# Designs tried in a protein design chat: VH-VL binders against q9nrl2r1430to1533. Part 175

Target 1, 104 residues: q9nrl2r1430to1533
Amino acid sequence: GGVHELSAFEQLVVELVRHDDSWPFLKLVSKIQVPDYYDIIKKPIALNIIREKVNKCEYKLASEFIDDIELMFSNCFEYNPRNTSEAKAGTRLQAFFHIQAQKL

## First folded at step 11 (VH-VL)

Design K35 (framework fv_ficlatuzumab)
Fold by ESMFold2-Fast, scan of step 11:
Structure K35 (fold): chain C 104 residues (1-104), chain A 122 residues (1-122), chain B 107 residues (1-107)
Amino acid sequence: as target 1 above (104 residues)
Amino acid sequence: QVQLVQPGAEVKKPGTSVKLSCKASGYTFTTYWMHWVRQAPGQGLEWIGEINPTSGDTDYNQKFQGRATLTVDKSTSTAYMELSSLRSEDTAVYYCARHGFRYTSKGYFDYWGQGTLLTVSS
Amino acid sequence: DIVMTQSPDSLAMSLGERVTLNCKASQSVRSYVSWYQQKPGQSPKLLIYGASNRATGVPDRFSGSGSATDFTLTISSVQAEDVADYHCQQYYDYPYTFGQGTKLEIK
């Protein structure tokens, strides 16, 4: 996207990173920490990677940025049962994202 | 150096409640979940629950749900466990322990407090 | 709840011997098993996490292995300071559960 869109993506990523529920999403899941993660999740992603893509101007459309954020949440809900702390954090952060994404 | 400091002992009467403290130092308190585990004399370890100091989210062993309440005071880097309706069977050493991973709720316990011996007797 | 069963309940070894402690889960916990050492009058200390990863500062004579339901803690050459209770724990599912412990003694 344009310069104005890239600035909007950066601001939204910063808001997500600062949110209390961002802890499961800050960095890629480690194979040492979660050994079976990559057996289940085929397209891993995290906020640090999304932020790097924004900074490198890799998002051409707002929909591409939104798709990567939604992929992050989808991975969370696919790997983590609903009763887990990750799923609870993901649910709240996703709701926050949906509200903020209306500004895009 | 990571430290979790707990009082040495508490004595309470049956039917009362107790609030045990765990003061953390040597790391950023809000970045790790805190766990509570007890050990009755001569027995194994029993997990009570966990708390995220940043969000306040808690998960409990159902055996303690409704009796145990986990809280934190971020300003003093202190975690608390309140246990109500005390019985003689609650006599145990109560440990706080730090979660080993920052980014997942699944975790081992990398640092342990010295434990508080709670004695429940008339 | 996932039940963790350790064997043997107690074991007496001579200095320098290889010791193997066992831990069995009632259902698969994948590799979400940790081992703790607890010396008399002390708090538990982390030895192994993720079934096979040695914690920082733990001597290399300690190793862990296993997956799914069957796990082992091995001390390649037991030393006097290894006298302790050893606890396995699963952290795959809530509630987290521990085995009953294995007491290691020196003959």
Scores: ipSAE 0.031, ipTM 0.726, lowest interface PAE 6.5, mean pLDDT 89

Design K36 (framework fv_ficlatuzumab)
Fold by ESMFold2-Fast, scan of step 11:
Order: structure tokens, then C-alpha cells, then sequence
Structure K36 (fold): chain C 104 residues (1-104), chain A 122 residues (1-122), chain B 107 residues (1-107)
């Protein structure tokens, strides 16, 4: 059959998902795993939600897409102390994102 | 289905190092953190550390920091724990155990290896 | 480090009796407590996680309760196969720590 090219946002989300440091961000935080998360974080988001929004064409501007990714990192640093594996992964993945986002 | 296979026993001399293996099967190895726990004869369980097989990130119990090194070989789905400067007090059963959740480092241990008995004596 | 203290150190029960094992944390660990069963010569087996969630394949006679600092493992009707050491663990803060264990025997 035919092959469809991914959008720039989809390509970037796929690169983030495949990155070694994406593990804290792949899906929404589970209330069973982290019971107090939703008491602290008021606007939860994850890469699967962002990817779904890209696929539904919900981002009209690159700034809207970038804002959702930055919200994801901001939530990570708000909930997780600096010395945690989540915060370390978030720091490295955010740096990777900033480099890749220059292409948008 | 999920299985963690460890050697039955190892004997080492004081002052040497040992590298214990844990071969995983029955799941996608890279998606779960792997833990190492020891139990000295007649004693309780003691957490050594954890490793993320995808990123290579590690967290150690400070008691073992600098002596224990956790690594993985993704091609063989094998986790390793190297313990250096061995003393007789390191004689214990060493378990590998799989983390209970995929997307957070905070978790319990859902599957355990059968353990390797390490004996440190000259 | 968070210290986990179990009580009693050991107990002997008659078949069919209700058994209660206690675990106390030196600081609040929320609900981040798991319980493991360890039979002689075997590796630990997960029974309960998140203080009250029963692990897959674990008989319904096992239940967990508690929060913050005080946790309980209950066996509603003890069976001969339940002879084992039982360990509680906190996974709230590093390093993860275990209690000293409670030994369960049948009279």
C-alpha cells in the first residue's frame, strides 16, 4: 500500500518516546503507584496524551505543542525532588527536546 | 512465564570482586527496573540498588555505594551486579527482582530470581 | 533511613485461625508498603503492594491494611502452606528498607 509521512510534531513526539529518558513521561502517572500526585499536580499530561492531540490535529500553533511538552517537564520538576531518577531523566530529555524543537 | 535465572552459588576469596548475573525472560527486559537484594544467613532482606535497563540509570543504597556496580546487557536480557572488596560479611544469598511498575522508579518487587549463594572465604 | 519494625518476631497458630502481623515505619511512608512471603529455602514472593492491593495469584485469605506508619497483614484462615517468614518493605524513600521479618508456624 501507500506510505504517509508524519508531521513535524509527530516526528518529534516519536523521537521523545524512543529516547532512553522518556520512561517517566510515556503515560499519565498512576494513582495506585503515586497516590499524592494528583493532589500536587493540577494539570497532568504525558507523551501519549500529547501524541493523541497531534494525531487529532489539536495543535494549531507550534507554541501550543511546545507549551504542552514544557508543562510535562514542569510537572516532573514540581513533583520530583532534584535527586530522583525521574528528575534526572526529565532534565536530560528536556535538553534533548530544546535541541530538537529548534527544527520546528 | 516471567523468569529470572541466577547461578546457584559462587565462592570468592576476601579482597576480590564478584559479578553475579540475572537472566530475564518472559517479558520485555528494557521496560522494567531491576533490583538487587541480599539476605545474610538467618537475617532479613537488604536492598542494594536498582537499574533502569533502558537508560542505564542507577540508584544505590549508600551502604553499597562505591562497592556495588549494576549493569545490564540488553542483547541477552541479563542484569549484573558486581561487588568489589569482598569481606566475609558479604556472605549472603543475592537476589535480583523485577520492579512492579513500568513508568516510575517507585515500586515493589513482583518477581524474584531464585538467588545466588555467595560465600566469601579463603 | 526509614526503619521498619515488625511484630511479633514469631508466632504459632492453629489451622483455620485468623492471623494478624504488624509492621511499623519510623516515619510516614503513606501507602508505599509491600509484604512478602518467604518459605524455607525459597525466594520471597510478593503478597501485597501499596499497603492493601493483593498481588496476582495470591489467595484471597491474605489482605493488607494500614497507612502512614502502621500496617497490618491479615490471613483470615491460616493453612499449613502458610508456614513462612513474612517481610514488610517500604518503597516510599531511598534506601528501600525491610522489616526484620515475622516467623509464622503451625501448632
Amino acid sequence: as target 1 above (104 residues)
Amino acid sequence: QVQLVQPGAEVKKPGTSVKLSCKASGYTFTTYWMHWVRQAPGQGLEWIGEINPTSGDTNYNQKFQGRATLTVDKSTSTAYMELSSLRSEDTAVYYCARHGFRWTSKGYFDYWGQGTLLTVSS
Amino acid sequence: DIVMTQSPDSLAMSLGERVTLNCKASQSVRSYVSWYQQKPGQSPKLLIYGASNRATGVPDRFSGSGSATDFTLTISSVQAEDVADYHCQQYYNYPYTFGQGTKLEIK
Scores: ipSAE 0.030, ipTM 0.718, lowest interface PAE 6.9, mean pLDDT 88

Design K37 (framework fv_ficlatuzumab)
Fold by ESMFold2-Fast, scan of step 11:
Structure K37 (fold): chain C 104 residues (1-104), chain A 122 residues (1-122), chain B 107 residues (1-107)
Amino acid sequence: as target 1 above (104 residues)
Amino acid sequence: QVQLVQPGAEVKKPGTSVKLSCKASGYTFTTYWMHWVRQAPGQGLEWIGEINPTSGDTNYNQKFQGRATLTVDKSTSTAYMELSSLRSEDTAVYYCARHGFRYIAKGYFDYWGQGTLLTVSS
Amino acid sequence: DIVMTQSPDSLAMSLGERVTLNCKASQSVRSYVSWYQQKPGQSPKLLIYGASNRATGVPDRFSGSGSATDFTLTISSVQAEDVADYHCQQYYNYPYTFGQGTKLEIK
C-alpha cells in the first residue's frame, strides 16, 4: 500500500505532539486518575483524538480543526488554575500553536 | 518492572552541598514527572519538588526554593537533586518517587526509590 | 500551605478487626488524597490514590473514602503484615503535603 500525503493539519498536529509542552494534551484525561474532570469538562478532547479525526478526513474546514485545538486549550484553562504546571504548559503550547496556525 | 535506584548513604559537612542521584529503569523515563521527598528520623514525609524530564519544568516547595535544584540526565535515565548550604536539620532519608500520572502534573507517587540517608554533621 | 492532620497518632488492633484511620485537610482538596504504607526501614508504598482508588497489587481489605476535607483509610480485617506507619497526602495544591502518620500495631 501507499502512504497518504501529510495534510497541513497532520503536520501541525505532529509539531504539537513533538513539543516539550504537549504532555498534558497527548491523551484524554483519565477519569480514574482525575475523578472530577468529566463533571467539569463536558467536551473532552486530546491530540490523539484530533490526529485520528485528521487521518479520517473529518475536518472539512481549517476553522473546524482550529476550533478543536482551541477547545483542548480552553478545557485545560477551565480545569486547571493559572499557576499549575498544566496551565503553564498549555499557555506556552497555545502560543506555539497560534504561530503555526498562521500557516493554515 | 519499574525500579528507582538510589545510593544508600551520603555524609556531608555543614555549609557544603550534595547531589543525590536516582537511576530509573523499567519505563520510558521522559514520560513521567519525578518527585523528591524527604523524611527526617522519626518524622513525617516532606515534599521537596518535582521535575518533568522532557520539558525541564520544575516546581519546588517554597521551603526549599533557592537551596534545592532538580535536574535530569536523559541519556542515563537519572534524576538528580542538589541541596546547597547544608544544615544538621537536613539529615534525613531522601526519596525519589515517580509521578502516578503520565499526562497530569497533579499526582500521587506510584513507585519510590529505596532512599538515600543523608547525614549532615561536623 | 494545606495542613494534613491524621488521627489517631497510633492504635493497636486485634487480628481480624476492622480499623479506620482518619485524615483531615485544613481546606478542600477535592479527591486529591493518597495513602501510603511504610514498614520500618522501607520506603513508602502506594495503597490508595484519588481518595478511593486501590493501587495495583494492594489487597482488597484496604479501601479509601472521603472528599473535600475528611478522608478515611479502612482495613476490613487487619492482618499481621499490616503493621506499619500510614501516611495520607494531598496533591491538590503546591506544596504537596503529608499528614504526620498513624502507627498501626497488633495487640
Scores: ipSAE 0.314, ipTM 0.809, lowest interface PAE 3.7, mean pLDDT 90

Design K38 (framework fv_ficlatuzumab)
Fold by ESMFold2-Fast, scan of step 11:
Structure K38 (fold): chain C 104 residues (1-104), chain A 122 residues (1-122), chain B 107 residues (1-107)
Amino acid sequence: as target 1 above (104 residues)
Amino acid sequence: QVQLVQPGAEVKKPGTSVKLSCKASGYTFTTYWMHWVRQAPGQGLEWIGEINPTSGDTNYNQKFQGRATLTVDKSTSTAYMELSSLRSEDTAVYYCARHGFRYTSKDYFDYWGQGTLLTVSS
Amino acid sequence: DIVMTQSPDSLAMSLGERVTLNCKASQSVRSYVSWYQQKPGQSPKLLIYGASNRATGVPDRFSGSGSATDFTLTISSVQAEDVADYHCQQYYNYPYTFGQGTKLEIK
């Protein structure tokens, strides 16, 4: 919601982007490289999209920001089997996010 | 080009420990998980475990849990596997192998080292 | 653990023949199967990933198919350089497991 929360969103997104396990989440999955992704995932999202929304002040509530981050992780776990590099990175980054999100 | 360089051979006595190395070059070492796989003479391939060079996180095949320890030295782009309490059944070629970090890579092993022959004999 | 079973254990083919190698998983692994070629004295080399995708630089004569529990590697027009052990692997669930291998020889 407020300006305090908006500055916290920016800080958290920067921390997620800098995290070693952010690589699956930096940009949208390429339809050319992974054609079946968009048949399975109906609401694609990535950190670059979320960061853009934060910079444009499109999140009115912390819950909206958290929902977009959780959607990103949910998409990862829905598409990728549990033992893939993507799912392992997602599990660790989500745990890191939950710790950082306590600041919101 | 991508290379994973392993020493040729090691000979150890039962009950001792060995630390095998795998030096990576030709790519950013920290962006790919490193796996260890062994092959006993005339046998199939057996997965030992994996390590994330960036975080140090590891996952092990339960068969090797407690005996195998995977580590990395980021400054030299080198991965290590230490195997303790060696038995004659540990005689095998030990490979390091890389898997990719993009959605299309999906945990398959795209580059392999040449392997280190470990012989455990009394 | 998921058990991968390959058949046959070995086969001998004439140059130019089509060969099919089979791999069966003890439970569904979807399409998360890779095939590796291992020539005598060498490390394994990736041929196929995701059941049917050919790795970069692998000749068109190699193809993979199958899903769930039954997978096949096909080599059309077998060449002398194809003499090797072929291994299937599942990477669907931990621990990653390999089949016992199929040895391909030329008559």
Scores: ipSAE 0.000, ipTM 0.579, lowest interface PAE 13.0, mean pLDDT 86

Design K39 (framework fv_ficlatuzumab)
Fold by ESMFold2-Fast, scan of step 11:
Structure K39 (fold): chain C 104 residues (1-104), chain A 122 residues (1-122), chain B 107 residues (1-107)
Amino acid sequence: as target 1 above (104 residues)
Amino acid sequence: QVQLVQPGAEVKKPGTSVKLSCKASGYTFTTYWMHWVRQAPGQGLEWIGEINPTSGDTNYNQKFQGRATLTVDKSTSTAYMELSSLRSEDTAVYYCARHGFRYTSKGHMDYWGQGTLLTVSS
Amino acid sequence: DIVMTQSPDSLAMSLGERVTLNCKASQSVRSYVSWYQQKPGQSPKLLIYGASNRATGVPDRFSGSGSATDFTLTISSVQAEDVADYHCQQYYNYPYTFGQGTKLEIK
């Protein structure tokens, strides 16, 4: 077996994926499910894409990783009105992210 | 493969409460919202509400807000709907139904339980 | 609440005929409409979601169309097994609402 070292980014993404409020963010929004999503959101992103970028060592700075996570939340709040289940989950997950990101 | 199993019938007196169950199998229970829909004899379908089994978030039809309570037991993959202050007008078949898509709360219902006939009579 | 109105209330068709069932929303629901088939004594079964997407296992004689306020379910060649109530539903705004249903019978 090989030695496996998790980066700080990988650890944080794993914690986000495991969080109860990650459900709107796990994969890209389906155009069949939400037909107007891509008319409004021009830079779509999701946790599976961010995790793939971490695994391929595509983030050179912590700020780049944080920007992608914040883009994900920004897209959520842009598309979903404040009173929706997605916006509520996004608000709670973003607060959790901000606490965990202090470790970066 | 996906199954939602509900009891066949319940009989209750007016003013009491009932807690109906819906046992899911054949998929990962926590990844899909669960809906509750009722149908009075000879009438159309009426949406009661939905629950996210992972977060516990709920959305209710305002008509049932305060009377209906949706819960889940993740350990048994079972969804519950409790309806209080029962009236004869609550006599209906009560269905649980799985949300058609993950990742979004908006959605259709793809798999339906067989329904529980609730009869409310003195 | 968004009101869904189906027409006609009932239809009696001959085997092999093209059947058209209509559903009208009181305000725009974009493409957030589903159709369900319900046979006597059975649970509803999903036929169409997102106005035009056929659910898995549904025969290709069933198709959906429409957007905004006007939606149609079409059965290209009706079969005896298609005798059922058909319900449209919007899932654009809460509460989710259903039409009153259209009953399909064979002459």
Scores: ipSAE 0.422, ipTM 0.844, lowest interface PAE 2.9, mean pLDDT 91

Design K4 (framework fv_ficlatuzumab)
Fold by ESMFold2-Fast, scan of step 11:
Structure K4 (fold): chain C 104 residues (1-104), chain A 122 residues (1-122), chain B 107 residues (1-107)
Amino acid sequence: as target 1 above (104 residues)
Amino acid sequence: QVQLVQPGAEVKKPGTSVKLSCKASGYTFTTYWMHWVRQAPGQGLEWIGEINPTSGDTNYNQKFQGRATLTVDKSTSTAYMELSSLRSEDTAVYYCARHGFRYTSKGYFDYWGQGTLLTVSS
Amino acid sequence: DIVMTQSPDSLAMSLGERVTLNCKASQSVRSYVSWYQQKPGQSPKLLIYGASNRATGVPDRFSGSGSATDFTLTISSVQAEDVADYHCQQYYNYPYTFGQGTKLEIK
C-alpha cells in the first residue's frame, strides 16, 4: 500500500513494528519457549495480532486500538521484571507510542 | 543454511586488546540475539554476554563488565566482541552463538561459530 | 550466580548401553535448561532445550527430563558417534551459566 492510503492506525502499527525496541512485541510469546508465560498472562496480544485487527477494520474507535496497545505493554511489565531487556524495550517503545498516539 | 564464521586464531600480548569477529549468514541477522561464550583449554563453557543486533541492547556477565564490549555491523551481518586488558587467563576458544528464538531474551543457543582460539602470551 | 553442577565428570560405556547424565542447579531454574554435545575439536551442538525438547535433527535416543533443580540427559542406546563432552546450561537468570561438563567415552 501507498503511504497516503494507510490509515492512521496502520501507519502507527507500522512505525511500532519498525522501531528498534519492537522485538518483544512482534509475535505472541511461544509457550514452548516460555512455558510459564500463559500461567501469568491471561490476555496475550502482540503487534501482529493488532495489525491484523487494523487490516480487518475491527477497531471502531481510537480508544479500542489504544487499549490493545496498552494491554500489550501492561502484559510486558506484568511478566518481566523492570531490569530485563524486555521491560527496558517496552518502556522505550511505550514512550514512543505515547508521542505518536497524539496524532490520533 | 545458518553459518557463523569466525577467524581460526589470534595471538596477543598481555595488556593489549583484541576484537574478534563473527560473520553471520543464512538468516536475517537482526532478528536474533547474538551471544559470546568462551572455553579455556580443558575447561567448561563461560557466557560473556549477549547483544540485540537491532536495538544494540547488551547484557554482560558481571565478570566481564568493563572489559568486554559487544557490537554489531548490520551492513555486513557481523558481530564483534572486544576484550581489553588481556591476561594469560583469557587464553581460550571464543565462540559466537545465535540465540534460539527471536522474540524473547530467555534462550538457548541453537547455532555456534567454529570458535577463535585466542592465545595471550608474551 | 546460579551454579550448574554435572555428574559424573567422566564415564566410559559399552556400545548399546543406556547412559544417564545429571545436572543440578543451585536454585530453581524451572524448565530453562539446555544440553549441548561437543565432539573433540568441534563447537558445541544443541541437543535439548527447555529441559525436554529435542532440537531439530537430534536422534530420538537422546532425551531430557527434569525441572526446578534436577535435570537428566539420557541416551537410550549409546553409539560410537556419541563420544563427546556434554554440557548443561541454565538460561533462566543472568548470567547464563554452564555445568563443568561430562566426558562420555566408549570402552
Scores: ipSAE 0.280, ipTM 0.801, lowest interface PAE 3.9, mean pLDDT 90

Design K40 (framework fv_ficlatuzumab)
Fold by ESMFold2-Fast, scan of step 11:
Structure K40 (fold): chain C 104 residues (1-104), chain A 122 residues (1-122), chain B 107 residues (1-107)
Amino acid sequence: as target 1 above (104 residues)
Amino acid sequence: QVQLVQPGAEVKKPGTSVKLSCKASGYTFTTYWMHWVRQAPGQGLEWIGEIDPRSGDTNYNQKFQGRATLTVDKSTSTAYMELSSLRSEDTAVYYCARHGFRYTSKGYFDYWGQGTLLTVSS
Amino acid sequence: DIVMTQSPDSLAMSLGERVTLNCKASQSVRSYVSWYQQKPGQSPKLLIYGASNRATGVPDRFSGSGSATDFTLTISSVQAEDVADYHCQQYYNYPYTFGQGTKLEIK
């Protein structure tokens, strides 16, 4: 991708990180705090990893960036029942992402 | 030093409501979920609910759903629990307690307030 | 709701003895169990979280073990200041639930 794509991806990640509902997604889930997470989730990802990939120009297509963000939400909903605080935060942040992703 | 300061005691009549406070200091108030737990005289601990001071999200023990309301005032770093339709069985020490880990809702309670003794009597 | 059952209800130990307190969950809670110490007239204090992790400032004589449904809190050498009620808690599923407590006395 080009300069436009890098700028758009970085801007969107920054907006996600600053959102009140980003807390479950800022860093990889801790095995100490959530011991069974990695037994259930086989492709873990978080906003800090996605941001690193953006900064290293590892996304060649907008679809690759969107796929990683959607994987992050998919993991959240797979691990966390719908009535949990993580799932509620994920639902709101995903809706926010879909609105902001119109720029892509 | 993390502190959660609660009033010592409250006395209320059956059928009324009470609003208990918990003033936090020594950390960034919006960073950790706050829990409410009660303990009836000579009994074990009972979880009432939790609130995220940042988002206002709440989760309640279904036993208290509709009677307990958790709120926060970010400007004063104070958490509140309002309990309505009070019964004599609500007589207990009510604790606020801080969630032990900022990045997950699954959590133990790392710091506890001193507790408020609520007595519900005629 | 997940029911947490502690045993024994109470016990009295001599100074320096090893004591073990048990906590059983009615269904698997993985390792999402914490232990609290509550001294007379005081609020609970966190000792152990995640079944086996010692909280900051807690003496080495306290240790936790177990998984799934069976959990143990061990005090390797009981001291006078350990007189308290000990509570286990699961934080795996809502509502969070506590055991009934074990009272520890020194003879």
Scores: ipSAE 0.020, ipTM 0.715, lowest interface PAE 7.2, mean pLDDT 89

Design K41 (framework fv_ficlatuzumab)
Fold by ESMFold2-Fast, scan of step 11:
Structure K41 (fold): chain C 104 residues (1-104), chain A 122 residues (1-122), chain B 107 residues (1-107)
Amino acid sequence: as target 1 above (104 residues)
Amino acid sequence: QVQLVQPGAEVKKPGTSVKLSCKASGYTFTDYWMHWVRQAPGQGLEWIGEINPTSGDTNYNQKFQGRATLTVDKSTSTAYMELSSLRSEDTAVYYCARHGFRYQSKGYFDYWGQGTLLTVSS
Amino acid sequence: DIVMTQSPDSLAMSLGERVTLNCKASQSVRSYVSWYQQKPGQSPKLLIYGASNRATGVPDRFSGSGSATDFTLTISSVQAEDVADYHCQQYYNYPYTFGQGTKLEIK
């Protein structure tokens, strides 16, 4: 909890957004673009939602922030087969996140 | 106003390579995948491949794997398709086309270039 | 590879008639089908994406329907400017594939 932790979350989410592999994660998946997504994924999330939660001080613990980021990657790998561009981007971005999250 | 500008025509000899250009304007070039599609005279459309201008990731139709190479120059908002080992059967109009979905790799093509007619003849 | 088959190969319609163009996929593509209009000497233009969504600027006389393997493009009242080849495309699986096209002519 506290403002110092929220500053760290903001810094990390900004680094994720700036990463070349963030494109599948920047916004919620569109039902028009991917009609069956919400039939398969029951807890959708994206970096813009996570950033909004950070700005509204909704994360009280680092574990809550980390859980939302991991949910985002879990959703990606559940919906997208291993050889897709989304899954490849997710794999690289998740590895980057794991390195950065060691500092939380 | 989205525009994709391609040269009108190219003539090449069999066995050579060609590098076709597609200059984009009117949108943020790095936000959308770029596709390449060809159409032989009197024939249907055939997908060659796609490139993500931000990451450089590519996906190819296996028919063109090893012969087609997709690249981009972000500083000039230009996409390129190089096709090697040209045969007469490669004579076709080659289009670049913008991917319709910004945040999803599965997608239709919302804007098309005017096409470059490639003629491969001795 | 998913094969897209269009029918008929060509048709001629009178102004104001309702016309339907068909597209069949060799396996389910869910709703990942788009339709393009190509006038002689021009590049293709997007009409419909996601089986039923009309692209920006496309007249409301154009509509798409279908799912899984069977898709239809309908023009409710054919105009002279609608003379073109119409192509369906699946973007469900790589490689992306197109039908062979249907040529629409006006009598």
Scores: ipSAE 0.272, ipTM 0.805, lowest interface PAE 4.0, mean pLDDT 91

Design K42 (framework fv_ficlatuzumab)
Fold by ESMFold2-Fast, scan of step 11:
Structure K42 (fold): chain C 104 residues (1-104), chain A 122 residues (1-122), chain B 107 residues (1-107)
Amino acid sequence: as target 1 above (104 residues)
Amino acid sequence: QVQLVQPGAEVKKPGTSVKLSCKASGYTFTTYWMHWVRQAPGQGLEWIGEINPTSGDTNYNQKFQGRATLTVDKSTSTAYMELSSLRSEDTAVYYCARHGFRYTSKGYFDYWGQGTLLTVSS
Amino acid sequence: DIVMTQSPDSLAMSLGERVTLNCKASQSVRSYVSWYQQKPGQSPKLLIYWASTRESGVPDRFSGSGSATDFTLTISSVQAEDVADYHCQQYYNYPYTFGQGTKLEIK
């Protein structure tokens, strides 16, 4: 992509950040608060990291951007049991993402 | 510094409802879950429920489901717990407590309010 | 619900003695256990989380250990200011549950 694709990625990230269910995803999980997280999750990622990559033009293809967002959700469902508030927020935010990603 | 300020005491009659407050300061109110815990005289701690101040999502101990309602007012950084159909067994100190981080479903309570003594008697 | 059982219910210790408080979960909670200190007339204060991680500002004489179902809080050399009720809590599954508490007193 071009400038148009980069603008679309930025707009989508902003929409995700503004969503009420983004709270588990805004920044990297704290090793101090969740010590076993990094023993289970080997490729940690969060919306602040993804947004930084968008701003630095590190995504060359829409598929790379989508892969990072999907990794973020995959990590959530791997670590958090399905009945948790994080998993529920992740499920709703992922559905919202899939609708918005149709614009990419 | 983090502070959770609660009223010292409330006295209510059986069958009524009460709405207890917890005013937070010293941190960004919306970034941490708020929990409510009670302690009957001479007894242990009992978890009532939790609320996410950003989304309004709540989780309750089933013992209190339908009787307890957790809410927040983001503009005043205040959390509330309403408990209805009060009984003498609801006499306890009610604490609000902050959950470590928004990014964990499994949380310990790093800061506690001073507690409100609720007395339910006729 | 996961039941947390503390033992003993109360104990009296001499200054400088090593104190061991026990907490047992009715099923595995992995390491999702916290310990709180509650002094008379005060709210609980976090001492330990993740079974063995000491909260910032807590003296190093306090330590936690254990996993799965059996947990221990140790005070290596008890001081007068340690007189309090101690509560263990599991935060592995809903509802979050606490033990009944152990009262520590100086004789």
Scores: ipSAE 0.072, ipTM 0.714, lowest interface PAE 6.1, mean pLDDT 88

Design K43 (framework fv_ficlatuzumab)
Fold by ESMFold2-Fast, scan of step 11:
Structure K43 (fold): chain C 104 residues (1-104), chain A 122 residues (1-122), chain B 107 residues (1-107)
Amino acid sequence: as target 1 above (104 residues)
Amino acid sequence: QVQLVQPGAEVKKPGTSVKLSCKASGYTFTTYWMHWVRQAPGQGLEWIGEINPTSGDTNYNQKFQGRATLTVDKSTSTAYMELSSLRSEDTAVYYCARHGFRYISKGYFDYWGQGTLLTVSS
Amino acid sequence: DIVMTQSPDSLAMSLGERVTLNCKASENVRSYVSWYQQKPGQSPKLLIYGASNRNTGVPDRFSGSGSATDFTLTISSVQAEDVADYHCGQSYNYPYTFGQGTKLEIK
């Protein structure tokens, strides 16, 4: 709990941000770039928001942190067909996340 | 200033392969997808494929799948397109073009190289 | 594959005249259509993206409109420097596809 888990979350977020497949997840999707995104995705999130929440100690439970990461991937797969670049990157990054999360 | 520099011309015989270069400058090379588009003499534009310079992830037009290979050299900010088993129908100007949106693969082509004329003849 | 069809194939206009170029998609591409200007011997240049957004530095006389399957590029008052081939393209689905182009000339 607490400080220990927050430190581990920061390390994991840094690893995700530095991963080659993080590019679709670094920032929120722009309405100009993807006009229908917010018509489909009702709970948008991205790694920059998650990292800020970690740094501000806004996650009370480890499950809340994990839920935000999983929401990010879920949004990706809901919006993007499975053979798109975004979906492929999401699949690889999610697998990486699941392996790293086991070390928590 | 964003620039994409391509060689002017290449001449190849049928059945051979060619590797075309596109040297980028004036922006962070790894943050934008790079596309390859060709144009046969007097014809329209034809999309070949795209590459993410950070991950190496590619998408190809199925027409070129197995013949075209897109790669990048991050250290020199250079993108490459290799096209194998060349035919006379591959004679065209080959452009590299930068994706207009950061962090999204879907988009438009905001900067174009000057193009390389590939001539395939015996 | 999504087929993009442009019309007319070519047209010749008088200076100052209003010009409309059409682009039709074989299926719904929402607003994911861009227009490119290509002058003789040059690479294409982006004019319009997302059906209606003018690219930075493009003159106000150029405008784009449309959605779903039918798109239009309008030049409100054609100038001599507008002589070029105009290409539309969709980025909604893979493979990205372009129309055959419309050639614009001045009479």
Scores: ipSAE 0.278, ipTM 0.780, lowest interface PAE 4.0, mean pLDDT 90

